# VHH binders against p49116, part 239

Target 1, 238 residues: p49116
Amino acid sequence: EGPLLSDTHVTFKLTMPSPMPEYLNVHYICESASRLLFLSMHWARSIPAFQALGQDCNTSLVRACWNELFTLGLAQCAQVMSLSTILAAIVNHLQNSIQEDKLSGDRIKQVMEHIWKLQEFCNSMAKLDIDGYEYAYLKAIVLFSPDHPGLTSTSQIEKFQEKAQMELQDYVQKTYSEDTYRLARILVRLPALRLMSSNITEELFFTGLIGNVSIDSIIPYILKMETAEYNGQITGAS
Short names: E, the ipSAE of ESMFold2; O, the ipSAE of OpenDDE; V2, 0.75 times the mean of E and O plus 0.25 times the DockQ between their complexes.

## First folded at step 13 (VHH)

Design y17 (framework vhh_enristomig)
Fold by ESMFold2-Fast, scan of step 13:
Structure y17 (fold): chain B 238 residues (1-238), chain A 119 residues (1-119)
Amino acid sequence: as target 1 above (238 residues)
Amino acid sequence: EVQLLESGGGEVQPGGSLRLSCAASGFTVSSTHISWYRQAPGKQREWVSTIYSGGRTNYAESVKGRFTISRDNAKNTLYLQMSSLRAEDTAVYYCATLSEYLRQFGDYWGQGTLVTVKP
C-alpha cells in the first residue's frame, strides 16, 4: 500500500479576489472564504483513501470536520489572505455595533472570543513555522477523525488517521532531526480546533452568502460537483 | 446592497444569436470572478463560463467556440454573447459570483433570464 498523501496533496494555493478593495467589505471577505472552503473540499476529494470510503461516508466526514479544515486553511493561508487585516476590520465593525446598540453585548463577546482564539491558533502555527507537508498531514488527521457522532465505517477511518499520524512522524523526524520535540508541539495544537464554533465561523466569514442555506447543507453538492464546474468556480486550486 | 440582475433572454431560431447582460451593483465586476450558469427544465444546473478578475476566461466544452463572456467596466456589466444556438441551449441563464453560487445550490435560483431556442 502506498503513502496516504502524495506531493500533489502538499500543494495548497489560494487565489484571492483581485484587486483588494480599499475598504474591506462583506462581499470580499465572503468570496475569499468561499474560495478557501472550495479549495479545502477539493483537497479532501483528491485523496484516494478518502474516495475509497464512499460518497455517504465522505459527506458525513466533511460535514463533521469542515470547520477544522477551514481553520487550518486560514492558518496556512493567513499571509496571502491578510487574515489579521480581515479580523481587525470585523472587530472594528463589532465595536461600532456595541456603541450603537445594534447587537447584543453578550453575542459580541462570544464572537470576539472566537476571533481571539482563531488569532491565537494562527499565531501559534506561524511561531512553529509549520510547513506544507505538516499542514497536509494535520488536515488528514482531522479529516480522518473516527470519533464524530453519527459516523459509520469508523474502523477504516481510524486506520487512515493512524496512517496519517505515522507518516507525519516519519516526515518530521527526517526533516527536523535536530528538534526532538517538534512533533509533540505540533500535535498539541489540534485540540484547539474543536473549540472553534462552526456557527460563529459562518457568521464571520460567510455572512455575505445570500439565502438561508447553511454550509452543512451545501457540502454534499460541492463534493459531487463535476470537475469542469469546480474549475469554473476557483482559480489557482491544485 | 450587492445585486446581480440578468436580462437579454428571449426566443430565437436554431443557428441564431443572442446577448445576455448581467448588471452588477454594490461591487466592482472587474475585481471578482463572475460566472454564467444555466438550468434547463428537468436538468441539473450547468456551469457555462467564467471571467476571472485578471481577465482570463474559461468555458464549458459544450459552448466553446459558440459563446463569449466579456465585461464592460464602465457599465459594471457582464455579458454572454451566444451564437450558433441549438435546441439544447434552451434554459434559464444566471450570473453568480462564487459566494452567491454556494447559496443557490438546490432546487431553484432567482428568476434569471430565459433563453428559448425554437425550431
Scores: ipSAE 0.114, ipTM 0.566, lowest interface PAE 6.3, mean pLDDT 84

Design y18 (framework vhh_enristomig)
Fold by ESMFold2-Fast, scan of step 13:
Structure y18 (fold): chain B 238 residues (1-238), chain A 119 residues (1-119)
Amino acid sequence: as target 1 above (238 residues)
Amino acid sequence: EVQLLESGGGEVQPGGSLRLSCAASGFTVSSQHISWYRQAPGKQREWVSTIYSGGRTNYAESVKGRFTISRDNAKNTLYLQMSSLRAEDTAVYYCATLSEYLRQFGDYWGQGTLVTVKP
């Protein structure tokens, strides 16, 4: 009966590999993205409501929504990640690949459209000046989505999503009392996340993984990692 | 090509000490977060320690105060100094960056370096 999220769930600190190389490469991008993915999984796993769903259900939820969580994380960590620099480097590489006939025109168009959608999403969140509490609740809303295919019991998930929405509403009304329509502006951004292709996200950010390892295949293993191992990989623990 | 190669394992008596090495090629050790992991027979892989690019260190509770992670930038090598070794420390030890860890999921970790603690 307590709140869905506590103050501990507001903290979301990404530690980047350093230094940033002069020429961005698949290793640096993959390392950066992997840290954000680990941080996002650790964040989800720390929610008592998420744990209460049980291992099979929580794994299915994360497999369904990892791209939405990851994209919200990219927006939230855009400054620390220098995301605009990473995206510019990817665009430059794609332009060179077109000129050298290394990628089909249709594929490059899909990837460029994806990058444009990602930039627009991150820009809209930045313009709205989304704070840490708002990001935490938005991540909870996408995490507790009852509408993914293949979920067996959806009533609990729906109740947790509604609780996240109610707590976000309460927070926004209390903190931004002068801006009556702020909640509506924030929530209308969420449908765009469902239009982002997880396959293109994986190609852009996780191409450096050896052995054709898919994000979908590694999620169950990441969710089972010990807490100390998460902390060792994603942030410097005290 | 990025590569990490472990060495220095062996047999040691309880209470003994051992130093493991992890030689890096294709990148500078000071530019990355690098971790030591271990896997005992029949058990899951366990995180042991991390040295961050900025020089900070972190340790699993089970090894804190007994193990020390360090690096030699001139040799581009990571070390794990182990002291007060216990039977429970018997495992194959691996070093990995985050990307290397993901590449070595499941049964595909390299040979690593075996540490056996027995009388």
Scores: ipSAE 0.005, ipTM 0.293, lowest interface PAE 9.9, mean pLDDT 81

Design y19 (framework vhh_enristomig)
Fold by ESMFold2-Fast, scan of step 13:
Structure y19 (fold): chain B 238 residues (1-238), chain A 119 residues (1-119)
Amino acid sequence: as target 1 above (238 residues)
Amino acid sequence: EVQLLESGGGEVQPGGSLRLSCAASGFTVSSKHISWYRQAPGKQREWVSTIYSGGRTNYAESVKGRFTISRDNAKNTLYLQMSSLRAEDTAVYYCATLSEYLRQFGDYWGQGTLVTVKP
């Protein structure tokens, strides 16, 4: 039938809170991360193939991959977010927490190791100069992952993932025709996303934001949100 | 430190009007997108309206033309002017930023302000 993604799915524009404070604080970081999370989920729900799987499957897929989508979004929006500055502020906060014995040293080291893995991933994507079409298809590949536990309709999900892979290949071969190995360099970056802990992502970007409620618990509500309600959260009236 | 405190609710007859207030502290209201939500007994929380940092507004279809969201930057306060009130508008009303919306899934939404529309 038609392509998996349209031009509307390539557009991924994060609007940051304004103005940026002189000294970054937890509220600014959490607001920025929340906007990216909402943008990522709205992006997923706008895909016709995703809609065709039905709401139960949609919820299961996003619960399984939200951290991968979020991390790809961080890499894609790193400049808009001034992500390096945000990560530096988080590190400063963690160092102060060690000094005040507010957090265990082992936990802080786990979180710092996660930050270094995240920086390494974002730096790798920046060096590859991943474009908007490539990011859209990489997000589609991780969204339509048939291998998460508990999924139904796995054959249909696998077909959509294969379609995403084929369309990415066609795009890269056409656009970067002189770089024979570009697609392979891009695709080998994806397994690193599965090694990123969703619990540590919650701690880094959503600390104190969600209380005892996890991101996993709120996903069904975000996905069922009406377009006007979503726009009321994250964008100007359209 | 970021806080939003609702007030202005009360009991009103159908067709009546109320103005709700939301006092912000710890940030400036013009720097964020801020929304009004409501929750009726036994129902899920429902988005009502948003005012964007740039001053644009958006409304749920159920309240469009009847409710008006606004802010006073000098008072750092958000308002919801409600007119032509109906029994279905009976709910506890809350104001929240996007990040607080996520945080407030569960028992951490403040007390809000109760609006009761009784014939």
Scores: ipSAE 0.000, ipTM 0.326, lowest interface PAE 11.4, mean pLDDT 82

Design y2 (framework vhh_enristomig)
Fold by ESMFold2-Fast, scan of step 13:
Parts: C-alpha cells; sequence; structure tokens
Structure y2 (fold): chain B 238 residues (1-238), chain A 119 residues (1-119)
C-alpha cells in the first residue's frame, strides 16, 4: 500500500480573516480559531487511512484529540495568525478582568498557566524549525492515538500510528541526515500536548461559541458533512 | 463586531428570479470567505454557496447552474442571484462567516430573509 500521507496532506494553509482589526476582539479570535479547527478537521478527513476507520471511529478519535491537533495547528500557523499578538491581547483582557473582579484568582492562574504552556510549546517547535512534512506526521501521530479511553478499532489505529512514526523517521533521517538527534527532540515535544486542557483552549479561542455549543458537540456534524458542503466551508482543499 | 443584514427576499413564481443581499459591517467581505445558508420549513439548515477571499466560488449540488454568489467590494455587500427558482428553494436565507455558522449549531438563526416560491 502507499504512504500514509501524500503531498496534499502536507499542505496546510490557513486563510485569516482580513483585515486584522485595530483592536483584537472576540469575533476575530473566534473566527481565526474556527478556521484553524475546520482546516484541521478537513485535513484529518482527507486522509484515506482515517476514512477507512469509518464515521463512528472518526468521530470518537477527533473528539479525543481535537485539542492536540488544534495546538499543533497553532504552532504551525503561529506566524500567519500573529499568535503572539492574540495571546498578548488575551493576557491583557485577563489582567483587566482581575481588576474588575470578573474572574476568580484561581481561574486566572489556570488560564495563565495554560497560556504559558502554549507559548513554551510553540517556542520549542519554532526553535526546532519544524517543517511542513514534520507537522503533517506529528498531526497524524496524535490523530491515530490508540490510547484514548472509549475507542474501538484500537488495533487498526495503532497500526496507522506506527506507520506515521515510521514515515516520519524515514523523512527526518533522509532530510536532516546530519542531525542524529532531531527525531528524538521532536518526539519528546508530543507529551506536552496531553497536559493542555481542552476546556481552557475552548474558553480562550472559542469564546464566541461558549454557551451556544461546545467543540465536542459540533465535531460529529462537521465530520458527517457532505464533501461539497465541507469544501464550501473551507478554502484550498480541492 | 461582525454584523450581517440579509435582505431581498419575497414571493416569486416558479421559474422566477430574486437577488438576495447581505450587508456586512465589522469586517471586509473581499478579504473573507462568506457563505449563504438556508433553512426550509421542517428541514435542517443547509449550506448553499460560498465565495472565498480569493474570489473562488463553490455551490451545493441542488443550486449549481441556477444560483450565482458575488460581492461588491465597494459596498461591502454579498449577493446571491437566484434564477429558475423551484418550490424546493422556499426557505429563510442567511449569510454567515464560519464562526457564525458554528455558533448557530444551537439552532437559533437571526431572522434572515424569506424566499417563497409559489405557483
Amino acid sequence: as target 1 above (238 residues)
Amino acid sequence: EVQLLESGGGEVQPGGSLRLSCAASGFTVKSNHISWYRQAPGKQREWVSTIYSGGRTNYAESVKGRFTISRDNAKNTLYLQMSSLRAEDTAVYYCATLSEYLRQFGDYWGQGTLVTVKP
């Protein structure tokens, strides 16, 4: 059988809302995050191995890992998103909320720790200069994680994860042959994704959706869209 | 914040035409992708068409060849030109960005603009 990912799966192009507003607002942040989330789901859905698992397994898998995929997407698209500017605006808002007693000190501490973890993760990926192929395979490794509770077809998922790991190894050894430890440095970054709360990610980036829907509740609808409707919601994948 | 105001709906005979408008404020239509959706009586909301920031367009199979999405960048307005209208096109029509589409999964849309195709 052919490779897990083709060149079409390496392409990951986020189209940002434009123009960037003079002051960052919840709409701009939520729209940007929604586009990245949708692009990430579209990316996953385009993988033949993912399709082969079937709709129910696909839904369970993405529900389990959307935050990891989203965080990898944030790191990959950090420059195009001006992520540092978005995070600075969120921090400023949190500091103002402390002064106005809008949020508890414990909650603010949790959110600030999440932001620091996110910044550290994105900085580590930037320092490693992770390329598009490496991001594609890292996303595949987290997507095909057999160890989430409640998953079925874990044997097939594990096989696809192992295939992703093997293809990443082959790519890195061929492309960065002079850097013996590169693969190890990349892979040890992945466990940090599991330490990041999906609830806090939802609060920070999907504020406009909170109270109406949760990311968990919308995932099945997005994954079950007809191809034409899915393509109609997001650019660049046809 | 973003505000989208739909207009142009009305009653039309089968085979007739209507042009819907969506006036945008708080963002630039030219530089964003914006979609038309509709909700027919007794049915779930469905996607109709999108115009992407680069000018590319996409359409639901049921409306291909009959509907044309366009924009006027100077007026910051999105349009849906509808021709060869059928009874099945009777619906309330909405325009939305992706985040607004996701926000509406709680299934309250604004008033939109009503299109009624009556013989």
Scores: ipSAE 0.325, ipTM 0.695, lowest interface PAE 3.0, mean pLDDT 85

Design y20 (framework vhh_enristomig)
Fold by ESMFold2-Fast, scan of step 13:
Structure y20 (fold): chain B 238 residues (1-238), chain A 119 residues (1-119)
Amino acid sequence: as target 1 above (238 residues)
Amino acid sequence: EVQLLESGGGEVQPGGSLRLSCAASGFTVSSRHISWYRQAPGKQREWVSTIYSGGRTNYAESVKGRFTISRDNAKNTLYLQMSSLRAEDTAVYYCATLSEYLRQFGDYWGQGTLVTVKP
């Protein structure tokens, strides 16, 4: 009955680790990515519809879509993160690895293709000038995906996804009334998110923080964090 | 800026003990996989031990039961406690953090500390 998202769900503020290192290092990149991941999960937890599905369903949904949420977050926070600089540093490292024969060319090719897809996605979102409301609803559409294997309550999840789609449509038609095809241009971007490998995302952004433990293993603990503990993670505060 | 600085090497008799330290800067020791390697005269560099970011440890068979890897997060320092030292443990010992991208080996190395076991 009420709206799926409130104005509080539009606010998405990433606080970067400080101070900035003399040169980009893997630890800084992983800490920045972890803050974005925690912010994304806290965002999901704050949605009443998400809470209503229950803990087991919440865990399953986030495990299925964390990479899509994270990628949307990268696009939304690209300027704050200086994402282009981070990706350039990774590319430089990979190119040096080819030169030194430290890694197989096939693996480097997979990772370079992933970086290209990520850059293409972020550039397309920037070109469309996606606003905070649009990002919030795109994240909700991704979060409430009923088509992942093993999900329960799929009818309720589908209802919430359809509600997200309807509210996005209403917002875009009201706010960008002069651009009849804007919604179509935005929605056609979403399938690209499912082409992003979560394993490659983990290696690029989270290897230093998680070791051999997967993001899937960490998700239940992040979702259960107390508000104070969670706030400590996203700001780096004690 | 990632830097690793080893210390604690020296001469020791067979059966003796030494504690090596590796002071890390530019990252936190708990956030990365950090390893000890050694290189004996005329030999290739050999892996000795790793402490993973999650706290798990692993050891080469030749040192298992004799060496203990640990870290002090407050001091941002890695340690290698060596006991029951043998002549074949004579080597320059290096602290290294594994490349985090694609799990590449040996992106950052310290300058090494010499351990000499004299019979």
Scores: ipSAE 0.000, ipTM 0.135, lowest interface PAE 11.5, mean pLDDT 82

Design y21 (framework vhh_enristomig; at its last look DockQ between E and O 0.09; V2 from the best seeds 0.00; counts 0 for: pae E 12.0 > 2, unsure alone 64.7 < 65, placed apart)
Fold by ESMFold2-Fast, scan of step 13:
Structure y21 (fold): chain B 238 residues (1-238), chain A 119 residues (1-119)
Amino acid sequence: as target 1 above (238 residues)
Amino acid sequence: EVQLLESGGGEVQPGGSLRLSCAASGFTVSSNYISWYRQAPGKQREWVSTIYSGGRTNYAESVKGRFTISRDNAKNTLYLQMSSLRAEDTAVYYCATLSEYLRQFGDYWGQGTLVTVKP
């Protein structure tokens, strides 16, 4: 009967590597993305409802939705990451590669389309001025998605998703009481997350892990860590 | 290019002490967070300690009160001071950023530095 999320689940603080390099390099991007990914999984694992589903269900849920969680995290942390600068530099590099005929035009187009979709998503969230509570509940809605193939306990997952939707509605109606259509404007942004390729996300942000370690392969390990280890990696609370 | 190089391992008797070093290049130790990890023979990789930008620290429960993570900004070097060593601390120790740690889940670590608490 308690709320799905507590105030601790609203706090989402990404600590970036320092300093930002003069030229974007794989180490900076991969380290930044790894920190965001780990923070996102730590966030999910800390939710009592998520813990109640059990380890196998938890692994299946995160494997199905990590790209959606990661993309919401990118939007939420876009300023801290200087994401627009990173994406603009990548687009410029890809356009130069097309002109010089260094890479397949088809592949470059796929990656550029992905970057455009990501920029549009982040811009739409910024224009709506999505706050920390709204991000927390949007992440909960995508985490507790009962409609991914192969999931067990789908009725319980659906219950938690509905609880997340209800609590988001309550929050928005109380906090933005004079904007009757805000919730609808927020929720219609979510389908775009499923149109973004997890494979292209992995290539763009986790280049250092491609081939040797896929995101799919590390998810079970991260989720099986003890709480103290999670806290040790991300929170810095001692 | 970010590089981290571990050293200082060796053989010690139970109850002994060792100080491990992690020399950093390509980034500033005081401005980033870096972790110590270890892998014992036949066991999974485990996190040991992290020092965060700003100097905050955290430790695995098994090493609290015995290990101390620190840094020397002039040398751009991270340290792990290990005291009251136990047989269970026998492992190869690695210094890594989070992305390097995650990469190792499906691959081998670098050389690291071996700590053997004999027997």
Scores: ipSAE 0.651, ipTM 0.822, lowest interface PAE 1.0, mean pLDDT 87
Fold by ESMFold2, look of step 14:
Structure y21 (fold): chain B 238 residues (1-238), chain A 119 residues (1-119)
Amino acid sequence: as target 1 above (238 residues)
Amino acid sequence: EVQLLESGGGEVQPGGSLRLSCAASGFTVSSNYISWYRQAPGKQREWVSTIYSGGRTNYAESVKGRFTISRDNAKNTLYLQMSSLRAEDTAVYYCATLSEYLRQFGDYWGQGTLVTVKP
């Protein structure tokens, strides 16, 4: 019956791999992205409402929305990650992949369009100065989306999403009382997340370090990892 | 430098047993968590089992009660004891370390060892 999120769910601290290489490379990018993925999944696991859905539902839910959570994480952590520098390195890698004939011309166009959409999303979130509470509720709204194919318990998931929306509304109205349209401006950014391709995200951020494995295949493992196994460099909050 | 070498695969009849091994070098299996994965022809790679640095274990639902993960710290070797094998268990099996960074998971796959369950 309590609030959907507590203050501990607002903390989202990403630590970057050390040492930073003189030149960014695919391994550094994949390691950085992996840390954000782990942080995002562990954040979702820490929510009591998520825990209440049960293990099979948890896995299905995260499989359905991991790319949206990851994209929100990129926007939230863009400064810490130096995301603009990482995206520039990815574009350089794509140019090398053309040289080595690894990607088709149509695929390259799709990937570049995805990078542009990602940059525009992150820029729009920065322009709105989205704070940590707002990010936490936006991630919860995305996590508890009942309309993804293949989900069970959709009625309960919808109730949790409505609660996240209500708590975001209450927070924005109390914290930004003189900005009447802030909630609407924030919420209209969310549909862009559904247009982000999970397989292109995997190609951009995860190809070099996880090989021929999809994020979908490792999600059950990530959700089952004990918190004590973390070195403290990857996770930011319980 | 981390290296993982899988072995012990082969052909087996339904209901049979096999024991897979993963010899590790460049990291210590007793101080890290390490996992088994498998990939059937035409399918995505899937997680099978993990053993944690403290010795606790976890299993995919599809293999619970049939597979047992273990390690020999003196030999720095991970094992997967597979029993009551079924046709659905046919796959190439890989070990992978996820100690500290997903980078190690992505960088440290061996060639795998093939398990075939034949009628």
Scores: ipSAE 0.000, ipTM 0.150, lowest interface PAE 12.0, mean pLDDT 79
Fold by OpenDDE, look of step 14:
Structure y21 (fold): chain B 238 residues (1-238), chain A 119 residues (1-119)
Amino acid sequence: as target 1 above (238 residues)
Amino acid sequence: EVQLLESGGGEVQPGGSLRLSCAASGFTVSSNYISWYRQAPGKQREWVSTIYSGGRTNYAESVKGRFTISRDNAKNTLYLQMSSLRAEDTAVYYCATLSEYLRQFGDYWGQGTLVTVKP
């Protein structure tokens, strides 16, 4: 059995709409978020171990962890996305909703706290100077989490997670040999991801979705897309 | 409000050509990547082509070499030049951004434009 991840899984390049408008409208935010979402799912699909679990299990895993993967993606692509600017724009849009008395005080607090958590998480990852390999392994650990309810093949999922953890450990030991506790510092950030609400994330970044559309509902379809379609949507590869 | 309006569809013989248009409003075509999709009768909607904000283009293998995606920034309009049309190209053609693509699972999608290739 070969490694869980290869160098091809380290590449995670997000292409933003260009040029950036002076005022980040809801469409721009939604489009940017959609690109990141698709990129994350395409990344997951590129992992042989992920494919080996089967379509049903794959769908269940992604449904369970899409918010965490998305958040890691935000952290990883924070500079390219100008995440601080996006979050500021989201807050501005939220202010409009507040002025229109569309949100309760409790809801406003929840949403603002979520934005704060996102910003803090991304800042913490930046402070740790997490590299592309580490992000790849962290995403794999998050993806292959066996502790979500309703999963099948939990033994196999656990095996893949362990493999991801081991490979991360080996990489960190090899690359950052002088930093004995780097692995622990990195892994201790993962719990923060599970404190974040997927519903609020969806509301903030995907407000452009109309009707009964939910990330949960579209995940199966996205995972069934052809590779060429992914490339056509994300990378522009001919 | 984001709106996309497709036009240019019609009936054509095999080997013929058509040019589709997609008029966009509510966003800037040149600032986004936009794609053409198609849905044949009884089949799932499939991706056809994409033009990126930087001008890069990509095509499905089934249409590569026959179709050309382009845009007019001044008109905020997307185009699909189709040549060497085949019976299997018969479909309703849609344009969308990625975000608009996701909306297909809701209530909002353009009406598309019908292309029929038959002798």
Scores: ipSAE 0.021, ipTM 0.343, lowest interface PAE 5.9, mean pLDDT 86
ESMFold2 (binder alone), look of step 14: mean pLDDT 80; pTM 0.809

Design y22 (framework vhh_enristomig)
Fold by ESMFold2-Fast, scan of step 13:
Structure y22 (fold): chain B 238 residues (1-238), chain A 119 residues (1-119)
Amino acid sequence: as target 1 above (238 residues)
Amino acid sequence: EVQLLESGGGEVQPGGSLRLSCAASGFTVSSNQISWYRQAPGKQREWVSTIYSGGRTNYAESVKGRFTISRDNAKNTLYLQMSSLRAEDTAVYYCATLSEYLRQFGDYWGQGTLVTVKP
């Protein structure tokens, strides 16, 4: 059996909507977030180990971890997205909403705390200079988490997570041989992902979706898309 | 507000041609990924074609060689040129960006443009 991830799974290229408007709006943010979400699901769906778990397990795993995958994607694509600019626009909107009494002060505080946690996470990853291979394996560790409630096939999921951890260790030790504690510094960043609310992520990035359709509700549809339809959105024949 | 408005549908005989239009407002078509979808009565939604930000195109197998997706930057409009039309091409046609496509889960579609291929 070969490695868990191939070079194809390391490539993670987000194409932003263009042009960026002079004043950021909900629609631009939502389109950008939707592209990142779809790219993240495309990435997961392309992994042979993920496919081997079967459709029901795949749906349960992605429903449990999409927010963690999305947040890792935000950190990885922060420069391409101009994420700091998007977050600043959201903060400005929230401050204006306080004055108009559109949102409760308690809710605004929760959202601002989430933005601060997100900024801290992205800054930590940037400071560590996480590379594309490291991001791919961190996403795999998050994806193959056997400890979410309600999962079946937990032994197989755990084996894939262990394989991801081992391959990450091998990569870091070979590539950053002089930095003995790099792997430890990277791995201690992961618990913060589980403290971030998926509901707040939806409010910040997916407010533009009609009827406040939850990401949880659309995940099964994205994963069950016919291969041709799915590939038509993300990839095209050269 | 991002808005896409389809037009150009109608009735044609088998072997005929039609050009559908998708007029965009609130964003620029030349630099964005936009797709055509269709839904026939009693059938599931079907992806038809996508044009990517770089101008690359892709097509469903059922329409390859018969349909051509393109855009006019000056008019900020997406087109679907359909030729050699068949009865199986009868459907309501929709255009969508990725976020608009996600919004359509649960059958919350716009009006689209109806294409009917009459024997």
Scores: ipSAE 0.416, ipTM 0.727, lowest interface PAE 2.1, mean pLDDT 85

Design y23 (framework vhh_enristomig)
Fold by ESMFold2-Fast, scan of step 13:
Structure y23 (fold): chain B 238 residues (1-238), chain A 119 residues (1-119)
Amino acid sequence: as target 1 above (238 residues)
Amino acid sequence: EVQLLESGGGEVQPGGSLRLSCAASGFTVSSNFISWYRQAPGKQREWVSTIYSGGRTNYAESVKGRFTISRDNAKNTLYLQMSSLRAEDTAVYYCATLSEYLRQFGDYWGQGTLVTVKP
């Protein structure tokens, strides 16, 4: 059987909405985040191993890990997104909300802690200089997680995760042979992804969906979208 | 600007049938993913069915085998044929495109069309 990922799975190109507004607003942030989410799900859909698990399993896996995939995508695309600028704007908004007594102090503290964890994660990935191949395999490792509740076919999922780990090891050994501990430094970053709340991610990046529609509810539709339809959505073509 | 107008709802007895319509303007139905959602009194909005640009369809487990989604590309209109209706199908039904869905910043869903299943 061939490799888990091909060169096509290494390319991960985010196209940002244009023009960037003078003052960041909910529409721009949500559109940018939605494009990244779509890119992440389209990436997962393109993996033959993922397709082989079947539609019900695919939906369950992505529902369980979308926040981890999204966060890895934020780290990988942080420069393209000007993520630090987006986070600074969100922090400024939260500080103003404290002054106007619009949000509870406990909620603001939770959101600020999430932002700091996110910044720390992205900074650690940048410091490690994670490349496109490494990001692709890290995304595959979190996608093929057999330990989420309610999953069927957990043995097959675990086999694909093991294959992702083996191929990452082979890549790192070949490409970064001089750094004996690089793989360990990379892998110890992954547990932090599970400490980040999907609810807070929705609040920060998908504000318009809170209370009406959740990311969890739209995942099945994005996964079942035709390729041409997907391309139309992310490019804005009619 | 995308606009969707739902119609075809009404009161029906259990086991009955209804066909809902969704007339689209500002976008092309055949080139877009379009879904039906419903919201029962006091409950969250739930997905019912989707039709994709290629004509493939998908359904929530609760309606599979009873509901059929279709479209008329020439009329730029989406349909939901409902059969074997049950009391739990009572809800306001909405149609939505993916682009409208992701750019939801409030309650911008239309009025929908009310379906009431009552003996």
Scores: ipSAE 0.000, ipTM 0.188, lowest interface PAE 10.4, mean pLDDT 81

